VH-VL binders against q39962. Designs and how they scored, part 6

Target 1, 193 residues: q39962
Amino acid sequence: DPTDGFTEVPLTEDNFVIQKPYDKPLNDRYSYKNGIRRLWVYENDKPFKVGSPTRPRTEIRIKGHDYSSGVWQFEGQVHVPEGTSGVTVMQVFGAVNKATALQLRVYNGDLKSYKSNSVATDIYNKWLRVNVIHKVGKGEITVFINGQQKLVVNDDGPAEHYFKCGVYAAPDGSSNYMESRWKNIKLYKSDNK

## First folded at step 1 (VH-VL)

Design lb3 (framework fv_falbikitug)
Fold by ESMFold2-Fast, scan of step 1:
Order: structure tokens, then C-alpha cells, then sequence
Structure lb3 (fold): chain C 193 residues (1-193), chain A 123 residues (1-123), chain B 113 residues (1-113)
């Protein structure tokens, strides 16, 4: 199991900061009900920051446990409705020559590392367990889907890091509507490294 | 609206020093990566260096032509970016622009630019 | 370092007619994340540069739809469908795939005939 050898770091609602279009009230683009967090945007929504060229997003920024060293793990279960495409659903923030070390994006029902490496296919309307382990000292990020290792990539250098999940419209284009649902979001740390 | 205003340029002798400032307004300065880009009279653009945000530990990068002579810093409490230029050379003569990278989700482009400040290094 | 080469270096165009600027990189601009960090800047006379297009084909805020970008790998094009008087200036391509340093093309001067 990807969590073997890890200790859970407790998260509370105070650790979930929602980044959304600047002109929308929270409930227009986010809901939390029965353990499930729903995040959505439309392609013509405003960016998170006024004046920013970035595309629209509604993302959970996990706050309070940013890291620059050690071995950390994100866990969550994600459900992407059919019709959502051209969207980042999970990020490892922090790299030396770009903002993110990893983005997991959905393109036409396939989950990819950015727009290149496929980590899962035919993902629509199913719950997927996503585990992402970042070994900062080794510069390595490993992605597991449903407990199976699917991807190993370099993290492109050290930085302050944190995890995000939700929906963030891809720069190359997206569907008119984008949605992801998340449950059982957990954070882990290994005391061994 | 986003505004960047450079200041501190002027005439200086070779081997001298200047400190440039860039005052930012209209956006959350602390979230943005900041850059200095210069343009010699009648020439094209040359990237000088970058400073990342606090979430990236204010990491700095420099063009080889200025490495060891120039230092980039920022004061987020004052929304101000700085370029300390030491051991100035005639080839450092240029208009110096400050420019934003995107906020902390960087995609590698320069969103907004200041008006520039002219630095002339006499021979 | 990646070298960016633009053609032509000057482009006299008739008002209302199309203009096309090419940009070639010395190596592929596809980054390890699969994205291509090729951007276009516009510099009007006496003004600072302005972001026009980012990541090949995305228009920046306030940029009219007569501007379009295309290309892949090492070969990129900026097109203006109907040149207007306000479009005169120097256009630069730039890359952010291999950094440091960011590098720019030498510029293409667009002038109305």
C-alpha cells in the first residue's frame, strides 16, 4: 500500500483553503456534503487573482504543512464526471524553474502528467484512489492509482512545496464546464527521511 | 489595475554601483515571481534575473553576464523589488524593466511590465 | 542556452492586410511536463514590452482576436489577420522552456507602408 511506513498528519477544515474565481461567492463553485467536496468552474469564469492571465480554478490548497524537505504523501479519492476535459485536478506545488513539480490533468477521460504521460485511462464517473509521494531529498515524485504505481518523475529541484486538488482549467483549452469531486483527503509524512 | 514603477537609474562610471527599485501596486505582490529584463539602446531584450516568492524561499537566478555582480531582492511588506548593481560595465548600459511572472502558479511568461529606468555606464 | 531566431527582421505591411512573423528555436521547446513555453511580446514605439500571446496560442487579457499564434516543437508563427495602425512596433518571441536563462528572438519590426 502506498501509505506503508507513513504516519498520518491530521487535517481539519482550517487546512483546506479554497481558491476560486475572484468574483464568485464560495457556494457558487464549491460544496462539501456527506464527506464529498465538489469543485467546479466554467471556462469563462474569472481567474483566482484580479488581473492574472491564469485560467479559472476552484482548488483546495492544503495549508499548514508546507514542506521543503523530507518525505510527504498526498492521498485522496477523486471522481471526474464525463464531459470534463482540459483540466488539472491535482498539483504538487513548488519547483525551481516553474510553479509546479507535478500536475495531474484530465484529457478526454484519461488522467495524465501534464499533457504527456498517462497514469490512468477511462476515468470518467469512477472513484479513483490517488496517492502522490514526494521524496524531496531524492527529487522524486511517485504517483499511485488504486494502490498501483503508475508514474515516477523528477521534481525539478527543491522549493517550498504543498499539495492542491480540485479543478484548474488547462492553458491549452478546456471543456465549457469542469468538475471534480474529492473525498478522504489525507496527508502523510515519513519520519524515516 | 496592475502598475510597476522603476526608479534609481542614472549615469555612473565603470566599476560603480547603482540600486534600482520597482514599486508594485494593483496585485498581491508577495504571490508573484519578479524579473528584471534590460534593453540596450536600439537592441533587443535580455533577461537579467528572477526572484521567486516566499513559498519558493526567495530563490534567485541570474543571467551569466551579471552573475556575481548583481543581486535581486524584494521587500513584500513594501511591495518593492530591488536590483543591486555592482562593478558596472559599459555593456550594462540599458533601460531596465521590472516585470511579473505569473503569481505562484508560474507558466513562464512576463505578464506586466514597468515603464523602465535608464542606466548609462560611461566609458 | 536556447537561441531564438525571428524572420523577417522587418515587415512593412499595408493597413488592413495580414502580417506573419516566424520564430525558430535551436532546440525543441517542449518541456518535461509536455507543455511548450513559447510566448510573444509586442513593443510599441517608446513603450515597454507587453505580453501578447503565451504558451504558443493563448491570447493575454485585452489582446484582440486578430492576433493568433501557432506552431510546435521548434517552429512558431505569430499572425495578425488585419493590421491596424496601433500594431506598429517590434514583436519578440521568447522561450521559458530552458531557464535560466530566458531567451528572446532578435525582434521583428512591423511598419505600415
Amino acid sequence: as target 1 above (193 residues)
Amino acid sequence: QVQLQESGGGLVKPGGSLRLSCAASGFTFSDYYMHWVRQAPGKGLEWVGQIKSKTDDYTTYYAESVKGRFTISRDDSKNTLYLQMNSLKTEDTAVYYCTTGPYYEWSGYFDYWGQGTMVTVSS
Amino acid sequence: DIVMTQTPLSSPVTLGQPASISCRSSQSLVYSDGDTYLNWLQQRPGQPPRLLIYEISNRFSGVPDRFSGSGAGTDFTLKISRVEAEDVGVYYCMQATEYPPYTFGQGTKLEIK
Scores: ipSAE 0.005, ipTM 0.476, lowest interface PAE 11.6, mean pLDDT 88

Design lb4 (framework fv_falbikitug)
Fold by ESMFold2-Fast, scan of step 1:
Structure lb4 (fold): chain C 193 residues (1-193), chain A 122 residues (1-122), chain B 113 residues (1-113)
Amino acid sequence: as target 1 above (193 residues)
Amino acid sequence: QVQLQESGGGLVKPGGSLRLSCAASGFTFSDYYMHWVRQAPGKGLEWVGQIKSKTDDYTTYYAESVKGRFTISRDDSKNTLYLQMNSLKTEDTAVYYCTTDRYSYGEAFDIWGQGTMVTVSS
Amino acid sequence: DIVMTQTPLSSPVTLGQPASISCRSSQSLVYSDGDTYLNWLQQRPGQPPRLLIYEISNRFSGVPDRFSGSGAGTDFTLKISRVEAEDVGVYYCMQATEYPPYTFGQGTKLEIK
């Protein structure tokens, strides 16, 4: 299991900060009910911040445990409704030459690293367990889907990092409506490098 | 690879007008918001204004000190940003920089041009 | 408008010694998304500004690890662990939490003794 050898870092609601279109109240683009967090956005929504050049998003920014060293792991279960496409659903923030070290994006029912490396196919309307391990000292990010290793990439560091999940419209175009649902979001760390 | 280059600065009398240009290369200019920032000789940085992208209807915002006198525009087909300065005052004397926050890094101004000097003097 | 205040305004340092610059904001820079939009710019003599640190503590591309940022809320610090000759210049903090306008500190001039 990807979490073997890791210690859970407790998260509370104070660690879940929602980045949403600036002109929308929280409940217009996010809900948390029965353990399930729903995040949605429309392709023509405003960015998360007035004046920002970024595409629309509604994302959970995991706050309080940013890291620049060590071995850290994100875990969550994700459900993407059919029709959602051209959207980042999870990211590892922080890189030398770009904003993110990793983005997991949905394109027509396939989950990919950015636009190229496929990590899962036919993902619509089912829960997937996603684990992402970042070994900063090795410059390595490993992605597991349903407990199986699917991707290993370089992290393009050094930088300060954190995890995000939700919906973030891709720069190359998106569906009109984008939604992801998340449950059992957890953070882990390991003393091994 | 990513580059911004200002031009059009010079000496102008109070009450005069001047138009600055900023040529962009190495990124998809039309997708990004653009800013003008100025710096008076030996002084600090002052944000002048911003123009959004086509998807936000080229909305503009200005610092109070220049509102009504300066106009920001852009020509996406030429990858060029403009600053039209009217009714110039001696207090407008500064090096003018164009900049963009093309990454999601803290809304920071990550790419800057070399600047163009505008001197307003009698 | 958020007012940014830097101290000191001038900092003569001996080569190889540490330097520290403080930045205070007139109100909290924590945005509703929980992030703090406090950035640091470096301007070497005769050069345009360049991004040094974003969101308090993250080094931008090509910035050596002798530079570090820290702070929270309204009080922020930029540190250089061992000043090198190339570090001379003016350092600015800026906020991007509330705009328009974006606002900058007055600048701190770092000079080698």
Scores: ipSAE 0.006, ipTM 0.501, lowest interface PAE 11.3, mean pLDDT 88

Design lb5 (framework fv_falbikitug)
Fold by ESMFold2-Fast, scan of step 1:
Structure lb5 (fold): chain C 193 residues (1-193), chain A 123 residues (1-123), chain B 113 residues (1-113)
Amino acid sequence: as target 1 above (193 residues)
Amino acid sequence: QVQLQESGGGLVKPGGSLRLSCAASGFTFSDYYMHWVRQAPGKGLEWVGQIKSKTDDYTTYYAESVKGRFTISRDDSKNTLYLQMNSLKTEDTAVYYCTRVYWDSSGYEFDYWGQGTMVTVSS
Amino acid sequence: DIVMTQTPLSSPVTLGQPASISCRSSQSLVYSDGDTYLNWLQQRPGQPPRLLIYEISNRFSGVPDRFSGSGAGTDFTLKISRVEAEDVGVYYCMQATEYPPYTFGQGTKLEIK
């Protein structure tokens, strides 16, 4: 299991900051009910910050455990409804030459690293367990789907890092409506290299 | 490594003009919003203005103190940011720094700065 | 515009002793997403500013763990647990909650006694 050898770092609701269209109340684009966090956005929604030209998002920013060293792991289960496409559902923030080290995106039912490197296919309307391990000292990010290793990439250099998940419309075009649902979001740390 | 290098500063008379450049290397310049920030001798930092990326149609914003007199532009093919300063006043005397903000992120602002170039406006 | 006010303006400190710098904003820096966009910059004599801390308490790459940030709303603190000679300089808080314009505190000069 990807979590073998890791210690869970407790998260509370205070560790989940919801970045959403600035003109929408939280409940218009986010819900948390019966353990399931639902995040959605429309292609023509406003950006998360007034005056920002970024594409629409409703994302959980995991706060309080930013890291620049060590071995850290994100875990979550994700459900993407059919019809959602052109959207980032998970990212590892922090890189030397750009803000993000990794984005996992959905295109037509396939989960990919950005617009390339398929990680999982035919993902619509089912729960997938996503584990992402960042070994900062090695500059390496590894992605597991349902416990199986699917991708290994470089982290694009040293930075302060944190994990995000939800929906963030991709630059290359998106569906009119984008949604992802998340449950059992956990953070882990390890002394193993 | 990310590097920003300003140039073009010097002595200029009130009412004169000067153009500053900021050469960028070690990162994908076209993905960043670029900013000018100045510091008068012995004083604190003052934001001057911003130019967005090509994706955002190179939209510019300026501090009220320089609006109508200063123009920010960029040449992504040369990885260079410019500040055209017209109708200079003695109050514009400062070290001018360039700095960056990633366009597509909720990340931290002004993570790397240039060395600065001194502009002195006096008779 | 949000006004940022720092105290003290000058902080003479003995090597190895702790130092504390305060920053107060004229308005809450909590943005509508629940996050707080308060950063600290360090400027050593004759050098450009350097990002030290972002979003209240996160150390930027290469910043020693003797630096820590804390606070909420309108009141923020930068602490150095044991001041070293290389820490001499001016420290600025800044806000990125409401822009344009970005605004900075007036600076706190840290100097060795």
Scores: ipSAE 0.007, ipTM 0.586, lowest interface PAE 8.6, mean pLDDT 88

Design lb6 (framework fv_falbikitug)
Fold by ESMFold2-Fast, scan of step 1:
Structure lb6 (fold): chain C 193 residues (1-193), chain A 125 residues (1-125), chain B 113 residues (1-113)
Amino acid sequence: as target 1 above (193 residues)
Amino acid sequence: QVQLQESGGGLVKPGGSLRLSCAASGFTFSDYYMHWVRQAPGKGLEWVGQIKSKTDDYTTYYAESVKGRFTISRDDSKNTLYLQMNSLKTEDTAVYYCTTELYYYDTSGYWFDPWGQGTMVTVSS
Amino acid sequence: DIVMTQTPLSSPVTLGQPASISCRSSQSLVYSDGDTYLNWLQQRPGQPPRLLIYEISNRFSGVPDRFSGSGAGTDFTLKISRVEAEDVGVYYCMQATEYPPYTFGQGTKLEIK
C-alpha cells in the first residue's frame, strides 16, 4: 500500500482553502455534503485573481503543511463525471522557474501527467484512489492509482511545495463544463529520509 | 466590474470619533480580506489594518499607530467594510482608502487592487 | 517591520526618455514558498493608487509594456522605457512578504521637465 511507512498528518476544514472565480459565491462553484467535496467551473468563468491571465479554477489548496524537505504524501479518492475534459484535477505545487512539479489532467476520459503519460484510462463515473508521494531529497514524485504505481517523475528542483485538487482548466483548452468530486482527502509524512 | 467606494469622511476635532464605510461590488466580498490604507496630505501610503474573512474568524490586525483606537468590522450581508476611529489625533488627518488582497495563494499573492476613490478625514481644532 | 527605501524621491524626466526607480528592503523579500512579494503601485495626481507590477516583474492587466520590473532579494528596480505624459505621478514599491504590517516605500514623484 502506498501509505505503508507513513504517519497521517491530521487535516481539518481550516486546512482546506477553496480557490474559485473571484466573482462567484463559494456555493456557486463548490459544495461539501456527506463527506464528498464537489468542485466545478465553466470555461468562460473568471480567474481566481482579478487581472490574472490564468484559466478558471475551483481547487482545494491544502494549507498549513507546506514543505521544502522530507517525504510527503497526498491521498484522495476522485470521481470525474463524463463530459469533463481538458482539466487539471490534482497538483503538486512548487518547482524552479515554473509553478508546478506535477499536474494530473483529464483528457477525454484518460488521466495523464500534463498532456503526456497516461496513469489511468476510462476513468469517467467511477471512484479512483489517488496517492502521490513526493521524496524531496531524491527529487522524485510517484503516482499510485488504486494502490498500483503508475508514474515516477522528477520534481524539477527545490521549492516550497503543497498539494491541490479540484478542477483547473488546462491551458490548451477545456470542455465547457468541468467537475471533479473528492472524498477521504488525507496527508501523510514519513520520517524515513 | 470590481469596485470599492468609501464614504463617511469629514472634519472632526482632536479626541473625536468618526466611522468610515466602504461599499464593495463585482466580487464575492465575504471571501476576501479587506484593508484600510491612509495617505496624509502630500505624504506616502501607510497601511492601517485588515480584517480577514469568515473562514479566518474575522481576525483583525492593526498598525501600531492606530492600535487601541481604531476598530475594523464588516457586514458581509451588505458587502460593506467599516473603520471606527476613536480618540482621533491631528496625525490621523489623511485620505482613507479601502482595498482588498485579491490573490492566488499558490502563484501570485498579496497585492492591493482594486482601491476605492478615498474619503478625506481632517482632524483639526 | 520591513523598511522600504526608494531612490530617488523626485525624478524630473524629459518626455520620451527612460526613467528608473530603485527600491531597497531592510531584509530579504523571498518568502518561504520561494516567491518574492515585491509590488509596484502608481498614483496619478488626484487619483487612488493602482497596481502596476506584482511579484517583481509581472505587469498587471492593462499596464503598457514600457513598464518593467526587475530585482532580487533586497534590491529592486522599476523602469519606464519611454516616459509618456500620462506616466506623471508618484510610484510606490510595496512588500507583502512579512505582514502585518504591509509596508511601502516613501514614493518617487515622476515629473516631466
Scores: ipSAE 0.005, ipTM 0.483, lowest interface PAE 11.5, mean pLDDT 88

Design lb7 (framework fv_falbikitug)
Fold by ESMFold2-Fast, scan of step 1:
Structure lb7 (fold): chain C 193 residues (1-193), chain A 120 residues (1-120), chain B 113 residues (1-113)
Amino acid sequence: as target 1 above (193 residues)
Amino acid sequence: QVQLQESGGGLVKPGGSLRLSCAASGFTFSDYYMHWVRQAPGKGLEWVGQIKSKTDDYTTYYAESVKGRFTISRDDSKNTLYLQMNSLKTEDTAVYYCTTDFYESYMDVWGQGTMVTVSS
Amino acid sequence: DIVMTQTPLSSPVTLGQPASISCRSSQSLVYSDGDTYLNWLQQRPGQPPRLLIYEISNRFSGVPDRFSGSGAGTDFTLKISRVEAEDVGVYYCMQATEYPPYTFGQGTKLEIK
């Protein structure tokens, strides 16, 4: 199991910051009910910050445990409704040559690292367990889907890092409507790996 | 109109401290990232550091030349950005500007600058 | 850190004539989102810098159309089609693709002859 050898870092609601279009009330683009967090945007929504050239998003920014060293793991279960495409659903933020060390994106029902390496296929309307381990000292990020190792990439250098999940419209285009649902979001760390 | 006004500059001895302020008006200050940039007399521009907004937990970044000596902070209730400068060196002598980051990765609007001179 | 190099460092121009400034980066400025965060700043004598162009070729609000930017990857150019008296000053390219730190070119001084 990808969590073997890790210690859970407790998260409370105070650790979940919702980044949403600046002109929308929270409940117009986010809900939390019965353990399930639903995040959605439309392709023509405003960016998160006034004046920002970035595309629209509704993302959970996990705060309180930013890291620049050690071994950290994100875990969550994600459900992407059919019709959602051209969207980042999970990020490892922080890199030397770019904003993110990793983005997991959905294109036509396939989950990919950016626009390339497919880590899961035919994901629509199913819950997937996603685990992402970042070994900062090795410069390495490993992605597991349903407990199976699917991807290993370089983290592209030193930075302050944190995890995000939700929906963030891809720069190359998206569906008109984008939605992801998340449950059982957990954070782990390990001193031995 | 969007305006930034720096203050707090002056003459200080090596090893001393100064706190610079930047008063913002004409925009929703709390929504924007802010930078400090400096310019030594007759020289080019050098980025000093950045502070993000509350939604990004006021995350700060610093140039290596000032890391550990300078601290950037903000008070959104007063629309004010700060630069606390400790252990000042003669090479810190410069005009210090604050600037906005309205579009992520730009330096959209600049203040008039405040002169910091570090000498004995 | 990305190193930004400008040429020329000094450009004496005749009023009404064109001017051209080049900027080269030590590595590609193409960001993971496909955009290139190469900006140009203008600093008139005794004034703070002013954003002129962002992301290679987009004129910032209020910037006249005689200013244009072009380029890709590591090589960028700022052009002024007809230099006017108020264009005197120092021009800087800057990158915001890799930070910290944001880095600037050494500046090009535009002077009227």
Scores: ipSAE 0.000, ipTM 0.437, lowest interface PAE 15.0, mean pLDDT 87

Design lb8 (framework fv_falbikitug)
Fold by ESMFold2-Fast, scan of step 1:
Structure lb8 (fold): chain C 193 residues (1-193), chain A 127 residues (1-127), chain B 113 residues (1-113)
Amino acid sequence: as target 1 above (193 residues)
Amino acid sequence: QVQLQESGGGLVKPGGSLRLSCAASGFTFSDYYMHWVRQAPGKGLEWVGQIKSKTDDYTTYYAESVKGRFTISRDDSKNTLYLQMNSLKTEDTAVYYCTRGTYTYESGSRYVYFDYWGQGTMVTVSS
Amino acid sequence: DIVMTQTPLSSPVTLGQPASISCRSSQSLVYSDGDTYLNWLQQRPGQPPRLLIYEISNRFSGVPDRFSGSGAGTDFTLKISRVEAEDVGVYYCMQATEYPPYTFGQGTKLEIK
């Protein structure tokens, strides 16, 4: 299991910061009911910050456990409704040459690392368990889907890192409506390098 | 409108020091990485260095030609970028431009394309 | 360092005629995220550089559609379909795939005959 050898780091609602279009009240783009967090945006929504050149998002930013060293793991279960495409659903923030070390994006039912290699196919309308391990000392990020290793990539150098999940419209284009649902979001840490 | 305005250039002797400033307006300065790029008279563009945002602990990177002699800093409360130039050499003679880099809250694309530039300030290193 | 090489270095052109500038990199500019960070800048006489095209083919805000970019890997082209008087200046390709340093081509001077 990807969590073997890890210790869970407790998260409370105070650790979940919702980044959303600046002109929308929280409940217009986010809900939390029956353990399920639903996040959605429209392609023509405003960015998260006034004057920002970025595309629209509704993302959970996990705060309180930013890291620049060690071995950290994100875990969550994600459900992407059919029709959502051109959207980042999970990211490892922090890199030397760019903002993010990893983005997992959905394109036409495939889950990919940015626009490149498929991590999972035919993902629409089913729950996937996503685990992402970042070994900072090795400069390595490993992605597991349903407990199976699917991707190993190099991070992009030293930075302050944290995890995000939700929906963030891809810079190259998206569907008119984007939605992801998340449950059982957990954070883990290991002392092993 | 996004605007960047350099100042502080002038004539300086080899071995001397000079500090350049770049005043930013029309955007949230603190959210962007900033760069210095120079251009010797009649020559092409050369990247000098960058400074990240507060979120990235103001990390700096430099071209090898200036490493150890130049220092980039910023004052977000004044929307101002600085370039401290020490041990100046005649080959440092150039127009120095500040340019806007990566937005620190972007995701996906790197947006590393120097979208807005100042008008430049001339530094002449001569006896 | 990635070396960027432009051809031609000087391009005399008649107003209303097309112009084409080539840029070659010493290494592939495809980054690990699958994107290619090849940009084009324009510098009019006595003016600062201006972003024209980013990531091969995307026109920056306010750039007229007579400018287009194309290419892949190590070979890139900037085209101007009908040169106007205000297009006179030096054009630079730049790479942002590997830094430090960011690197630029030598520049191509576009001038009217």
Scores: ipSAE 0.013, ipTM 0.650, lowest interface PAE 7.7, mean pLDDT 90

Design ob1 (framework fv_ofatumumab)
Fold by ESMFold2-Fast, scan of step 1:
Structure ob1 (fold): chain C 193 residues (1-193), chain A 118 residues (1-118), chain B 107 residues (1-107)
Amino acid sequence: as target 1 above (193 residues)
Amino acid sequence: EVQLVESGGGLVQPGRSLRLSCAASGFTFDDYAMHWVRQAPGKGLEWVSTISYNSGYIGYADSVKGRFTISRDNAKKSLYLQMNSLRAEDTALYYCARDEWSYYFDYWGQGTTVTVSS
Amino acid sequence: EIVLTQSPATLSLSPGERATLSCRASQSVDSYLAWYQQKPGQAPRLLIYDASNRATGIPARFSGSGSGTDFTLTISSLEPEDFAVYYCQQRSDYPLTFGQGTRLEIK
C-alpha cells in the first residue's frame, strides 16, 4: 500500500484553507456534508484574488505542514461528475521558475499529469483513491491510483511545497461548469526516505 | 426527515412489464445518485442499477441489462425503474436507495414486492 | 465480478459477547468496503463505510477493519437488538456486489 512506512500527520479543519472566487461567499462554491467536500466553479467566475490573471478555482490548500525537504504524502478519494473537463483537481505546489511541481487534470474523463499521459481513464462518476508521494531529496513525485503506481516525475527543483485539491480551471480552456468531490483527505510523512 | 417510498410492484406473468417508482422527500434529491437494490425471498442483496444526480452516468447489473431502464425526474423528486421482459428470477423485494456520493447506501426505502410467476 | 464471501454463515452468541464477522473478496477492493445490518422485515442499515468509518448514528460498539481482500466487522459487546443479518458490500469495481450475509442469532 502507498502509505506503508509512513506516519499520518493529523489534519483538522484549521489545516484546510478554501481558495475560492473572491466575490463569492464560501457556501456558494463549497460544501462539506457527511465527510464529503464538494468544490465547484463556473468558467466565468472571478479569480481567487482581485486583479489576478489566473482562472477560477475552488481548492483546498492544506496549510500548517508546508515542506522543503523530506518525504511527504497526500492521500484523498476523489469523485468527478461527468461533464467536468479542463480542470486541475490536485496540485503539488512549488517549483523553480513556475508555480507547481505537479498538476493532475481531468480532460474528457481521463486523469492526466498536466496535458500529458493519462494516469487513469474513464474516471467520471466513481470514487478514485489518489496518493501522491514527494521525495524532495530525490526530486521525485510518484502518483498512485487505487493503490497502483501510475506516474513518476521530476519535481522541477527546490521550493516550499504544499498540496492542494479541488477544482482549478485549466489555463487552456475548460467546461462551463467544473466540480470535484473529496473525502478522507490525509497527510503522511516518512522519516526513512 | 429523509424518506424514500417505493411503489408499482405486483404480481406479473413472465415476459410482461412493470414500472417501479420511488418518491423522495426530506433532502435535495438532485444532489444524490440513486440506486435500485433487490432481495429475492430468503436471499441476499443484489445491486440492480444506478443513476447519477444529473443522469450523466447510468449503470446496470448484467442480469438486467437490455431489459430494465433506470430514470429520474429531479423536478418531481422521483426515481423510476422500467422493467421489461420479466423473468421468474426477477422476483424480489425492490429497494430504492440513496447514494451519499460514494456508492454506499445511507438511506433505503421499505421496498416494493415484484412477483413474476405463471 | 468481485465475489464477497462472508463467514461464518451463521454465528450463535449471547448478549454481552464479542462478535467477529469476516468478509473476503476474490480480488483486492482496497478499502472500498461497507457493512450493513438488516433486521427481519426491514431495509438494510449502513453501519461502516470505507472499511473502518462508522456511519452517522451508529453506536461505538460497531467497528470495521481490514484492507485488500480480508475485512472484519466487530461488535464489542452484543446488545439484544444486534441479532440480525450482516452484509458486506464493495464499490471498488462494477458491478457493485454484496456478500451472501452472516446471520447473527441468539445462542
Scores: ipSAE 0.006, ipTM 0.466, lowest interface PAE 14.2, mean pLDDT 89

Design ob2 (framework fv_ofatumumab)
Fold by ESMFold2-Fast, scan of step 1:
Structure ob2 (fold): chain C 193 residues (1-193), chain A 122 residues (1-122), chain B 107 residues (1-107)
Amino acid sequence: as target 1 above (193 residues)
Amino acid sequence: EVQLVESGGGLVQPGRSLRLSCAASGFTFDDYAMHWVRQAPGKGLEWVSTISYNSGYIGYADSVKGRFTISRDNAKKSLYLQMNSLRAEDTALYYCAKEGYSDFWSGYLDYWGQGTTVTVSS
Amino acid sequence: EIVLTQSPATLSLSPGERATLSCRASQSVDSYLAWYQQKPGQAPRLLIYDASNRATGIPARFSGSGSGTDFTLTISSLEPEDFAVYYCQQRSDYPLTFGQGTRLEIK
């Protein structure tokens, strides 16, 4: 199990900051009911900050446990409705040569690292367990889907890091509507390395 | 009322060093990424370097990597460009420019200084 | 790096005419393209960001359009102060790159 050897870091609602289009009230782009967090945007929505040139997003930013060292793990279960494409659903934020060390994106039912390596296929309308381990000292990020190791990548250098999940429209085209649903979001750390 | 004022340009010989400064006012300096952009005489614009609001991200054009170092001092509201191993092709007017927002998927430049001239010649 | 090619290199028109300036990217930049105006002896001024959004204080006669690899800047009816050099710039990826410029000259 990817959580073996890790200690859970308790998260409360205070650790979940919702980044949404600036002109929308929270409930127009986010809901949290019966343990399930639903996040959605339309391709023509406004960015998170007034005047920002960024693409539309509704993302959970996990706050309170930003890290620049150690071994940290994100866990969540994600459900992507059919029709959602060209969207980032999970991020490891912070890198020297770019904003993010990792983005997991959905393209036509495949879950990919950015545009390249597929980590899961045929993902629409199913719950997937996603675990992402960042070993800062090794510069290494490992992705597990349903408990199986699918990807190992370099984190591209030292930075302050944190995890995000939800929907963030990709630069090279997105579907008109983008949605992801998340449950059982957890954070872990290891005392080793 | 945003102002960016560059200084430190001059005539230098190839292989020498020069440090440019940019003094910022009229906005919250420590909330924005900053850029250096240059323009050779009679030529177009060339992006040189960027630094994020907290210096956590730094980028360079390939033409200057290993020779130029960008830095900032948020308390002094100042941006710097240390230029080492200067070459004739570095001759240009150097502009300090403010990014609209410091999101790393963005990079449009909403305010520019007047520029400072660097001439690298024997 | 993403290369931006502007056309024409020089455009000679009279006040009151419509100007259409083109910018083509070597790969898709989605809508992440800005346009700048530079007058002699002055720093560049932002006109348009994200393909079609006018910057604060920019007159309505300036408009931008396009997506992917093909973009246009249109000036619906030229004023004397519009004769300048225009640059496109992409922000889709680092390094940030500019086109070579289009010089708009009075006829």
Scores: ipSAE 0.006, ipTM 0.455, lowest interface PAE 14.2, mean pLDDT 88

